# Ledger of designs, part 3: VH-VL binders against Protein cereblon (ohgt)

Target 1, 230 residues: Protein cereblon (ohgt), of Drosophila ananassae (Fruit fly) (b3m1f2r157to386)
Amino acid sequence: LSRVPGVDYLEHILFPGEVLPFMIDGSLFDDEMPGLDGLIFGVGFPLMQPPEDNPHKLYGVTCQVYEKGESGRQLVFYKSRALQRIVINCDDIQGPPQYIARNPTSKCFSKVKILPEYFLPEPLKCVDMGSMSRFRDIPSMRDKYRRYQLSSTPWPADACQEYAYEEIVERARKKLEIHKIDTMPRCPIQLSFWLVRNLHLTEKMMRLTFLTDSVNTRLQLIGSTLKEES
Key: E = the ipSAE of ESMFold2; O = the ipSAE of OpenDDE; V2 = 0.75 times the mean of E and O plus 0.25 times the DockQ between their complexes.

## First folded at step 1 (VH-VL)

Design gA1 (framework fv_gevokizumab; at its last look DockQ between E and O 0.03; V2 from the best seeds 0.00; counts 0 for: pae E 17.4 > 2, placed apart)
Fold by ESMFold2, look of step 2:
Structure gA1 (fold): chain C 230 residues (1-230), chain A 127 residues (1-127), chain B 107 residues (1-107)
Amino acid sequence: as target 1 above (230 residues)
Amino acid sequence: QVQLQESGPGLVKPSQTLSLTCSFSGFSLSTSGVGVGWIRQPSGKGLEWLAHIYWDDDKSYNPSLKSRLTISKDTSKNQVSLKITSVTAADTAVYFCARDTYELPLFGSGTYYFDYWGQGTLVTVSS
Amino acid sequence: DIQMTQSTSSLSASVGDRVTITCRASQSISSYLSWYQQKPGKAVKLLIYAASSLQSGVPSRFSGSGSGTDYTLTISSLQQEDFATYFCQQSYSTPLTFGQGTKLEIK
C-alpha cells in the first residue's frame, strides 16, 4: 500500500505486533470495512525526532482493525494491531491529522513508504566449542552437534526460526515478568519487536531500534542494553 | 449510565474462601477492549490491585496474591467474580470492582485505567 | 514492582487556593498514570488518565502534568466539593500500583 485512507498521530512509539485500541466516530470505518477483515490505516509519531537525513519525515506504523466493539451510540471501540513500520513525507499528508487517543472525527490520508525488515542469518558464534566438542562423542548429542554445523550456513532472508540469540533471550528473561515470558515469540523478526515492547528502554534506544531496518542490528542494540557492565 | 455494584458475604471466617461478584450495567464484556478489575482497600491504608479480566478472557493477577486468586466472568449475566482462598485477617478490606478501559498500548504491558467504579463492599475476616 | 510515592499524606487548604499534589514512580512509566478522587461513602472517581487527559464530566479546574517518574495533579481554584483523598496509579506494568493517597482537608 502506497496510500492509506487514514493517518493519525500517536504520542509515543508503537512497534509492529502491538495492539492499538481506540474509539472513533463510527462513520470512519463502517462504510469501508467489509466484515471483520479490517481497514488498514497509519499512525505517525510526531514527537519522535527523525534522522537528520530525513528532516521532514514522519515515522509510524500501519495498523489493521481486527475487531469492532460497542462503546456508545456515536463512538465505536476498535482493536487494531500494528503491522509494518512506515515513513511519511509530511508534505503528502491530506486532511487534518488528529491524535488517535482523542477520538478522531475526520479522515486524514497520505502516501506512505513501507520500511523493510531485513534478517540475515549468522553462524552460531556464541557457542563454546570446548563444550560442543564434549557433545561430539556422545551418541544422543551427535544430532545436536550436526545441527550446529548445518546452521552455520546462510539462511533465507525473512525466515522465522527458533531463538537465534539465546544470550539476549536469557538476559531478557531475568528482567521480565513470568506472564510475559510465556508469550515470547520464536521468530527473530517478531522477537526483536517483542523485546523492545516488553523491556524498559530509554527513549533514545526506542528511537534507534525503531529506525533500524536490520533485525540483526536491532537485536544487537537490545542486547547491548541488557549486557552486564564489564 | 455505566454502573457497577459489588456483592459479597460481609463476614468470612479465616481459612475460608471469599467469593465476590461484580454486577454491572450500561456496558457489556462482549465489547472489545473492555475489562473489569478488582481493587481492595484495607482500613486506613491505600488501594491494592488484585486482578483483571477482559472481554476475550485474558486475565492478570497481582503476583503477591496469584496463588489464592481466581477471576472469572459470565458475559450473559454481566457479572465478574473473584475468589480468594485461605483468607486471613489481612484480607479484611473494602473491595471495589471497576471498569478497565484501554488507552493506546505503548511500550510496556499495556494501558489500564479504571473509568467507573462500584461503591465498594466491606469484607471482614474474623473468627 | 513499580512503587508509587505521594510524598504528602495530607494537605490543608482553603476554598479558592491552587493545590498541587505530587506523585513519584520508582521508574519511568511513560505517562501511564491516572489520578482518582475518593470521598467517604462514595464511589471512586477517575479524574485524569494518561497523565494529562481530563476524564469527561470532570471540571476544568483539574489538570494533570508530568513525565518520566514525576507527576502532578493540580486544582486551580479549590471548591468545597474537592475536599477528598487523591490517589495516583501507574498502568505501565503489572502489578498495577497506587500511591498511598493525599488527603485534602479544609484549613
Scores: ipSAE 0.000, ipTM 0.403, lowest interface PAE 17.4, mean pLDDT 74
Fold by OpenDDE, look of step 2:
Structure gA1 (fold): chain C 230 residues (1-230), chain A 127 residues (1-127), chain B 107 residues (1-107)
Amino acid sequence: as target 1 above (230 residues)
Amino acid sequence: QVQLQESGPGLVKPSQTLSLTCSFSGFSLSTSGVGVGWIRQPSGKGLEWLAHIYWDDDKSYNPSLKSRLTISKDTSKNQVSLKITSVTAADTAVYFCARDTYELPLFGSGTYYFDYWGQGTLVTVSS
Amino acid sequence: DIQMTQSTSSLSASVGDRVTITCRASQSISSYLSWYQQKPGKAVKLLIYAASSLQSGVPSRFSGSGSGTDYTLTISSLQQEDFATYFCQQSYSTPLTFGQGTKLEIK
């Protein structure tokens, strides 16, 4: 990746798991921070239009530094990867939002809401060793059943598999074959974010996918685009 | 050198209010990105997060205890206080205060991992 | 709430051993995972943050790894001072939650 002190990467929507397209100037970080390796910071997308019901929201991601580099000018740069989706209430922002490397002397802080990588009202599949499925439709036992499901479901992938996303994967694979891309993430969560970038979806679809908390819904959205193009 | 020290009553009667104080040195709660949290540990059990306060007076509580918890800070004294109302035997524990690390630079909210801890203070709820 | 599970409550080992302690989250926590060391009468010590970042001053024999829901703390060569209880903690969302702890005992 290139070292670009003046790049305006906040114009782009980043997804969890995505590597930032450039190395970040180390001067943007506080030197007093112990151990810059693994440092977590937030990036907002000011050009991303919020939903109509949330006009004062700013969306973004948390990022983690995982590599350090030095320039020929004795500058330190960092390579980073996106970790979590976040939403910010603009009223909670301390300091003006700034494009990274556009105004590195300005710092912003804000309360943020971390958005889940997935959201399932009910696990679609779980290890039910207690045979509690019989209580699912009993109102007095529903809550207990749900709690049991949540505690007994080891992986989100188990639930995601119930949506048969293999078909979506196959369609994606065929489309990406033209680009000589033959590998993709196995994890449904990672896959749902990876596909958005590699399939070169429209900005609208990228936004919709980014705002979707359900991995299954994300995959379905992505899948729908593949059907339309076929 | 960063240091934190908890202080409390040691013994509290049921239904009373427990007041705890965290005194710290080596850092300031006026510094952007700094926070202090309270964690407790019943004997033989795991750790339970209670509350957190930031430099900007933003507060966060464990939802299960929110109605009984009040956290506050006195920046000038380098102190953070926690009050727990209507205590019961279930509130018997060692109480810790800990410093949060740097808040996310640029945009972000505090990442809740604690780099410095107090030694803890035992509080027993008994009639 | 996110549940943190340390399946091993106690582990016996000898000085010089390679030791691994595992922690599982009830959902993905995206590497927002920290490891702590607790000894009786001493302040809890941060070892690892962000799943794999070594806290300043912590010996290099400690390392963290993992992603998604599964994380591991590794001590490459156990020292006498390493016998303690180890806790994992997620900082992905509130309420913050901890594992139940793994007590590392001398064999």
Scores: ipSAE 0.020, ipTM 0.491, lowest interface PAE 6.1, mean pLDDT 80
Fold by ESMFold2-Fast, scan of step 1:
Structure gA1 (fold): chain C 230 residues (1-230), chain A 127 residues (1-127), chain B 107 residues (1-107)
Amino acid sequence: as target 1 above (230 residues)
Amino acid sequence: QVQLQESGPGLVKPSQTLSLTCSFSGFSLSTSGVGVGWIRQPSGKGLEWLAHIYWDDDKSYNPSLKSRLTISKDTSKNQVSLKITSVTAADTAVYFCARDTYELPLFGSGTYYFDYWGQGTLVTVSS
Amino acid sequence: DIQMTQSTSSLSASVGDRVTITCRASQSISSYLSWYQQKPGKAVKLLIYAASSLQSGVPSRFSGSGSGTDYTLTISSLQQEDFATYFCQQSYSTPLTFGQGTKLEIK
């Protein structure tokens, strides 16, 4: 009756920045069920067969609920946005493990590690870091913003390169509608995920671009695909 | 109300295995996001973390002691046990168990903290 | 291993004083830091978690601040019951490590 995302349940790769809409049957809630605004939950998908020494390892993303839609029925519609790449049940990744809700309707948690986004050191400036940077200047939100930075992809202020941006835009114009190009970010990290979200890539290329921790490598893989098809 | 109580032999001989039990009330290890850790304090020294176990049986050990440590839980009895093999005089300490709580805020990463501790049990390794 | 260093092992203070206890990590711990209070014959008490979050039931005179490698616990107006040993602890990576403790003594 309801379509609820959760760990192990998404059939296709979901990249950071993608919207994941879902619905919940309101009759499943009781007086003790908390609201979902701002909830972070995990979404896993079949990226590759887990290794024999760790059969529980699964790749995925964190998703945060940002909007409640109108339903007019018992169903309640929500919008969530994918934020960071994760790996579930893996001790090989650096940094502290996190516990993320398995799905929006349960209080069961999965142990995850947030995967880093490395951008190699070339002097660049990032023009837009998103709405969360606004909370940095609010004293009551400063601690929450700081904790958000600990779990989110690093966004250095100098991560944009305009001449490379113009080249990508020129190639993208041949494959995408103008209104899509108008939403193209300048920050390399956001750009790498935006390109994957808006281009029709092969299954192999989707997996390769998801698995790399290097933003430079992800952009190179995408650029090679655009060059070959052009 | 949350309470934890350590129990142990008080005195143990060198080379033997030390077995400690943490009995708790006011929470369950069937609850997602909770665990129990063991911390010790030798006389006149600071706190040293030994191991923890979470609701999903996820375990971590202090690497310097890992070969000698075994942590386990019995969810039905509300107990967590720690075994230390081949004890020496260096293992003489007060042993604490504490609830290891994971909290995920609306913004930011999750955090871990020991919110409730037992009063500690003194274990002396003779000579 | 991440080493946690508290700048002094002992501080003398009087009731009503503003007391500051410092803690330094050997590497950035991204605010994965807790402060604990230990009194003889009593259970250890959590005061602050995530560097600056006050634990429920802890008096508002206690506060935590800091980021990266440098962290501070502040008691704004010292009370008689606050004479105790205070420990910082990082939860950024295993093994979990504690500072050596700062004993707060009556002046």
Scores: ipSAE 0.063, ipTM 0.602, lowest interface PAE 5.3, mean pLDDT 79
ESMFold2 (binder alone), look of step 2: mean pLDDT 89; pTM 0.921

Design gA3 (framework fv_gevokizumab)
Fold by ESMFold2-Fast, scan of step 1:
Structure gA3 (fold): chain C 230 residues (1-230), chain A 125 residues (1-125), chain B 107 residues (1-107)
Amino acid sequence: as target 1 above (230 residues)
Amino acid sequence: QVQLQESGPGLVKPSQTLSLTCSFSGFSLSTSGVGVGWIRQPSGKGLEWLAHIYWDDDKSYNPSLKSRLTISKDTSKNQVSLKITSVTAADTAVYFCAREYTLPIFSGYDYFDYWGQGTLVTVSS
Amino acid sequence: DIQMTQSTSSLSASVGDRVTITCRASQSISSYLSWYQQKPGKAVKLLIYAASSLQSGVPSRFSGSGSGTDYTLTISSLQQEDFATYFCQQSYSTPLTFGQGTKLEIK
C-alpha cells in the first residue's frame, strides 16, 4: 500500500496516459503552501467498484500535475496526467470524497494499492541443436545447418515485441488517423493504454481492459474488439 | 516559523531503552496531511529512516527495526516520542525528527520539509 | 525494500561549475523522490520534492529531473555555500530509503 492524499471522484474511466485538466482558485491556498507542480493525487471511479467488497473498494488512477497553465491572480490552471491504476479501500478514506472541480476545499486521504502491469513476451519454442551439430562441419550441409540454427535461435527482444502485437497494431491503423499513429508508444504497457484512449471501445470493454493486470490480456481484449469491427 | 527540537539522553548503556522526544512549534499534528518522522545518521554515514506518525495516528516503522521501535504523539503538547529497546553500539547516531508534509487537497508523497538540528546518542558503557 | 544508489560518493567542483548528481532506484518510484542538502553540523534542508518541484526559499539554480528509476539533481552555477552532502530519498514505498549521499567538495 502506498499513501496517496486526496481522492476525487470521476464519472468516467480515466486510463494511464490521459490528461485531466483542472482549475484551482488560488485564494484557497496560503502563501506558504508548496506549489502543485509534480504533485500526485488520486481519482476514483464509482462505476468501477469491484464486485467483491462493494461498497468497500473502488478502482481509480493516480494523476500527476505536469504543467501549470496561465494564471491570473486567483485562478490557476493545471494539467495532470494519469500514471498508475489503483484500488482504493473506501473504509480507509479520511473525510468525504470530493470532486476537485466542484469541491476544491474538500480534503481526504487514503491508503491505496498501486496495481501492477504485467507484460510477458510469449517465449519462443527452442529446439535442441545437438542433433544437427553433425552437419556444421560438412561443407555440402553447411547451408542446411545454418538455416536450422537460424530458425531455432531466440529472436531479438525488438522482433519478439513487434510480433507479439503486430496484428493488433495493424488492425488499429485501419481505424486511426495518421497523426494519431505518430504518437503511438513503443512500450507495450503504454501502448495498451494508448490504444484504449484512441479507439472507440464500449463501456464494457473499457471496464474489462482497465481491470486486468495483464498487458497481454488487455491487448488481446482490444484486438478482439478490432477483429469484430474489421 | 516551523521549528523542531530533539531531546535525548546523550549517553545510554547497551541493552537499555533509548527514549527520544521531538518538540515542535509553528504547526499542529492535528492538521490533515501532516506527520513527524524520525531519521538517524551514524557518524560519517548516510541517513536511515526509523518511523513516522501522522495526524490520524497512522504509524509506520522500518521493518528491520520494527520489533524495537515504538512511536507515539501528544498532539496537545506538540510532541512526538520514539523509544528504541535493547540498544547496541550500532544505535550510536545523531537522531533527527522532521515534519512530513503533503498537500491536504491533492494526493502527493511524503517529504521532510523541516528538520530538527539532531541530537547525538552514544551507546557505551 | 527499495534501494537508492548514488553512484558517486564525492564530487570535486569549482564555484561557477554546473554540477550533476545522480540517483538510481532499484525499481520504479514514479517521481516519489526528494533531494536534501546537509552541511556539517547543521540541520538537513529539503531542496526538491516530487522529483522536480523546487521547495519554497531554495535558490533557482537547483533543479531536479528524472522518471522511473533514474533521477538527477542539477546545480546550474555552483556557489560557495553549495559545498555540502546531497541525499536522494524515495517515498514511493515504506520503508522510506535514502541514497548513500554525494559529498560536493572544492577542487
Scores: ipSAE 0.005, ipTM 0.428, lowest interface PAE 11.2, mean pLDDT 74

Design gA6 (framework fv_gevokizumab)
Fold by ESMFold2-Fast, scan of step 1:
Structure gA6 (fold): chain C 230 residues (1-230), chain A 128 residues (1-128), chain B 107 residues (1-107)
Amino acid sequence: as target 1 above (230 residues)
Amino acid sequence: QVQLQESGPGLVKPSQTLSLTCSFSGFSLSTSGVGVGWIRQPSGKGLEWLAHIYWDDDKSYNPSLKSRLTISKDTSKNQVSLKITSVTAADTAVYFCARDETYTIPLYSGDTYYFDYWGQGTLVTVSS
Amino acid sequence: DIQMTQSTSSLSASVGDRVTITCRASQSISSYLSWYQQKPGKAVKLLIYAASSLQSGVPSRFSGSGSGTDYTLTISSLQQEDFATYFCQQSYSTPLTFGQGTKLEIK
């Protein structure tokens, strides 16, 4: 990667699950080339807003090498996959300054913090109505049971629907080709990243979906984009 | 304010199963990228890595001991447990649990681990 | 398995000395190396990771260097609190392995 001066790779946000291919020039090593199978390295996004408005930190992802490809004389091709969102502390970078670690054989090291993925399958789970269920089947008590059930829901029904990932999945199925839908993950965390990778989102929406630690919020943001008709 | 504390039986008879518990605070094993490992140290000897477990229940064991080791977690209680079956005098050691949460990048080949916070250790003696 | 050798099991030094502790791997570990400090009755502390990166909260008198198979931990001006046992650890391949330890003793 540093072997091809002047090659400008399109800068973009990498989401977990996305493939990042790279090449290494074997001539950079004096007789000993380190093994790279399973290598984990970091990729930073310098054009993204710094965490907590702190210019010494960068958002990024970890990538892990999973495949060694065809060699072209001096070149060895590798495939890696982005795994986790991270924050890179620029003050902890050891070696020459670089924010996109596309050459994992560099002497540039940094400490990173893994960002959490929080998922609550329901924004607020309604109170268990078991104690009131006996009144549901009595016609004179049905309205009381219904009022009690409604009072246990803090948001209007329409707002609660926006957090239902099943509906978001169905909306996505209307926009995506069937062969891509067959690859949709069942895990909500992976689904949220899969949707971002396969939908044409604006730069603003990509940044917002990357920045949230809440899978529910990420799915809601994606859902709002799917619902909106220009 | 990360703290880890080991607890164990102190004394175990040969051929029995040794059970250890690591209780911690200041972090959660529900956090992506967080893991907890077990390391032991026999008297006057070096450190030996035994096993680790990550937030996603991914487990790794020292191959020399794998058949005797079982690591598990209880995320709701902030605990990680290790069991060692068929113990002998060679298993007499101080047992430590330790956390890994931060990755060093870029890295070269294979899985990498370093332990940023450790417990104080618990002594286990295997004797009849 | 990768063997980690700390050829010096103990060394004596005085406060104010520059101390070096060495660690050699049986094969290249490409800077997948950490240094730890152990004091009796206290929790083990991480000092250095990735061969040369200083852990947050660790005094700047500690530094790490090296590449390939040969690594060094340096304490530039030894203090009373630094008398402890120091271990290197490789994370290049599983199983994770540690050096035998170097005990730093008062002269």
Scores: ipSAE 0.000, ipTM 0.406, lowest interface PAE 11.7, mean pLDDT 73

Design gA9 (framework fv_gevokizumab)
Fold by ESMFold2-Fast, scan of step 1:
Structure gA9 (fold): chain C 230 residues (1-230), chain A 124 residues (1-124), chain B 107 residues (1-107)
Amino acid sequence: as target 1 above (230 residues)
Amino acid sequence: QVQLQESGPGLVKPSQTLSLTCSFSGFSLSTSGVGVGWIRQPSGKGLEWLAHIYWDDDKSYNPSLKSRLTISKDTSKNQVSLKITSVTAADTAVYFCARDYEIPLGGSYYFDYWGQGTLVTVSS
Amino acid sequence: DIQMTQSTSSLSASVGDRVTITCRASQSISSYLSWYQQKPGKAVKLLIYAASSLQSGVPSRFSGSGSGTDYTLTISSLQQEDFATYFCQQSYSTPLTFGQGTKLEIK
């Protein structure tokens, strides 16, 4: 459980890695504009179902400011990047506010919980070897037993990960421009979010892929979408 | 229920160090977003903020008194302490400790529960 | 330092009156403003935070309004228990600063 200055609301789901541009009207600050470079803030999604059907909590992401631009008048433009999925603790009985912190130098913060990203490499499906182990000691059957044992031995996690990557890349290649595939990350966690950002998914699939803490489940959901869309 | 109670020496001599302790119950200073501050009120005068400390050991001091103030916490004992060095008659006041709570979702912070106050007199 | 000014140091009123207490900041504090009630020899009580948000357990006759530099605490129908001193406080910038207080006295 940690804290971030300010929370804003977004009517669509923002995944880790996405850019969120925003502008601030300088007239909101009678003092000099606060420095926002590197500021981490929260963004909540009212369209997501509250966690555990709790109306006082919102799903969202943390965003960090990485670039600043000015329009020449009172408007200042910023670019931020979504970093982590969060749950925002909203204890306000009047419901969630719709604002971003005006002064990040003040010690005004929102309570957030960072959501975990779990990835478990799955071994290849194993055929039952119990009935074949007795052939190990029969000379005429040793070659058959060796071939069976090699076919049933679980692959290392790294090999399974590379295979899954190649299959997903091949399916995505038919729907994505070649230059996008060149930017595809190798980390399964980053890959799962990158795929959501670069594929056309339904709102239902966006919700399902955001809500799961399992990277394996997220990749399966994405793979199913690629398979179903002819 | 949230309660805070100040304790101090009552009487302290000029040039000595004043030590105050705030003991609290109903919350923990290990909880994110929670802090404890010290405020004083001289007889017939207004409230003056002195210092605060948060769960993450973040500290702030009133600049006019900063060189004389030290705030610390003992999370296991539910206590926050304030030390004021080189006291003078001007430090005679009622001293309050209060819970400094941050508004969820990017708002302001405020003192939501206060102790009863402890009177400290600086006199020879 | 941000200076907080309460224009009235003492105000006389009767039970049932609508009472208004004002607070002005020396610069904009963007609604980072709280109101407190203090009775003689008692702990200070939070009434309003973020300029207009009523603290849990505080009677609905209390309300806060204002923006920028000018803020107001209103008691819609004064009760006997409301005779006390009221302070505004800004949390926009350190040092945190309080108004000098407005003592509400019986007429």
Scores: ipSAE 0.000, ipTM 0.411, lowest interface PAE 14.9, mean pLDDT 74

Design gB1 (framework fv_gevokizumab)
Fold by ESMFold2-Fast, scan of step 1:
Structure gB1 (fold): chain C 230 residues (1-230), chain A 125 residues (1-125), chain B 107 residues (1-107)
Amino acid sequence: as target 1 above (230 residues)
Amino acid sequence: QVQLQESGPGLVKPSQTLSLTCSFSGFSLSTSGVGVGWIRQPSGKGLEWLAHIYWDDDKSYNPSLKSRLTISKDTSKNQVSLKITSVTAADTAVYFCARDTYEIPSGLTYYFDYWGQGTLVTVSS
Amino acid sequence: DIQMTQSTSSLSASVGDRVTITCRASQSISSYLSWYQQKPGKAVKLLIYAASSLQSGVPSRFSGSGSGTDYTLTISSLQQEDFATYFCQQSYSTPLTFGQGTKLEIK
């Protein structure tokens, strides 16, 4: 368990890579505010079901301040970015999960456990065993080849899994603005979080994609959503 | 520097769809931490919040207006649009758009720091 | 829905007066409360947010206070330009809701 300065509560679920802006009352600055740039703090999601049904634990993310923004007379605007999924031990936090415990100016520490991101590369794709496969890329033969595949030969699961991954990426391209697509990560771990951040998922799907430690499972969940809505 | 301006048809027939556009300057919805909301005010009555949209495309609607509302943004044009389907005389009001700001992570503190001057929409046959 | 009640629809006051406008929420809103000013034929202006924080550019004679369900807007020394309608708004939960407004009139 690591100690991270401060914990704040948020009604929404944040994923790694997402920007979390916040404002601090200028009257709280004093000697505490110098050094906020680069601060890492914890953000908890009390509306999510607690880990292991333990009410003293809370799902969340670590956030790091990377920019100081525009300010009003009493408010200073900061930008932070979510970095890692965590579990927060609420035993070290004053107050119940639904209340604001701390802000970034707090000196309070909370014990956190960083959640792992497991990625298992897709199995090697199966060699196309069909003697008819040479016809798939010929327009005049394409329909005949497809009918043959549908009625005669089932595809191995491994081939379907590799195809599904590429299909997920292409379906996402059709739903997203071009300037966002230009920022799409190539690392599967970062891609899984980028897709969640840029697609409009239901609350249920947001929770499921946050809770899994498997990048493969997260991508499959996202893919199922894209197939239903595409 | 921050300015918002509503535009709409002025007159809409009952059962038609009302389309409103908010054009703004002095800020961008590509910048995190900001959004735009729609509020209306019938003559001699109070303010009613309709919907809002944020930089990350997070949207919320007033449940009392059911599925009649659709809010969208065009970040490249600095515009936010609101559509209201199946309008009736009860939808006659001055419609405002306003910059929506909230204090995150410290809770759901939404407030409207700059407002447009409003556009009158009359629903009449 | 959280109901916001401003008990007074209109108040009469003179320049130099101390004026207090009240707002009550139907449930605790934990200081997630803003105050707005609307002058006839003009855009609405934010005065106070988070119950007590003064918006940049707003004169210091305006102040907000309160907690839980009860909130107040105070104008310490009323000026001619302050005759307007004042609204409170909760941001504790959606739908965002406003009070009915209190019109401040010349006496």
Scores: ipSAE 0.000, ipTM 0.401, lowest interface PAE 17.5, mean pLDDT 73

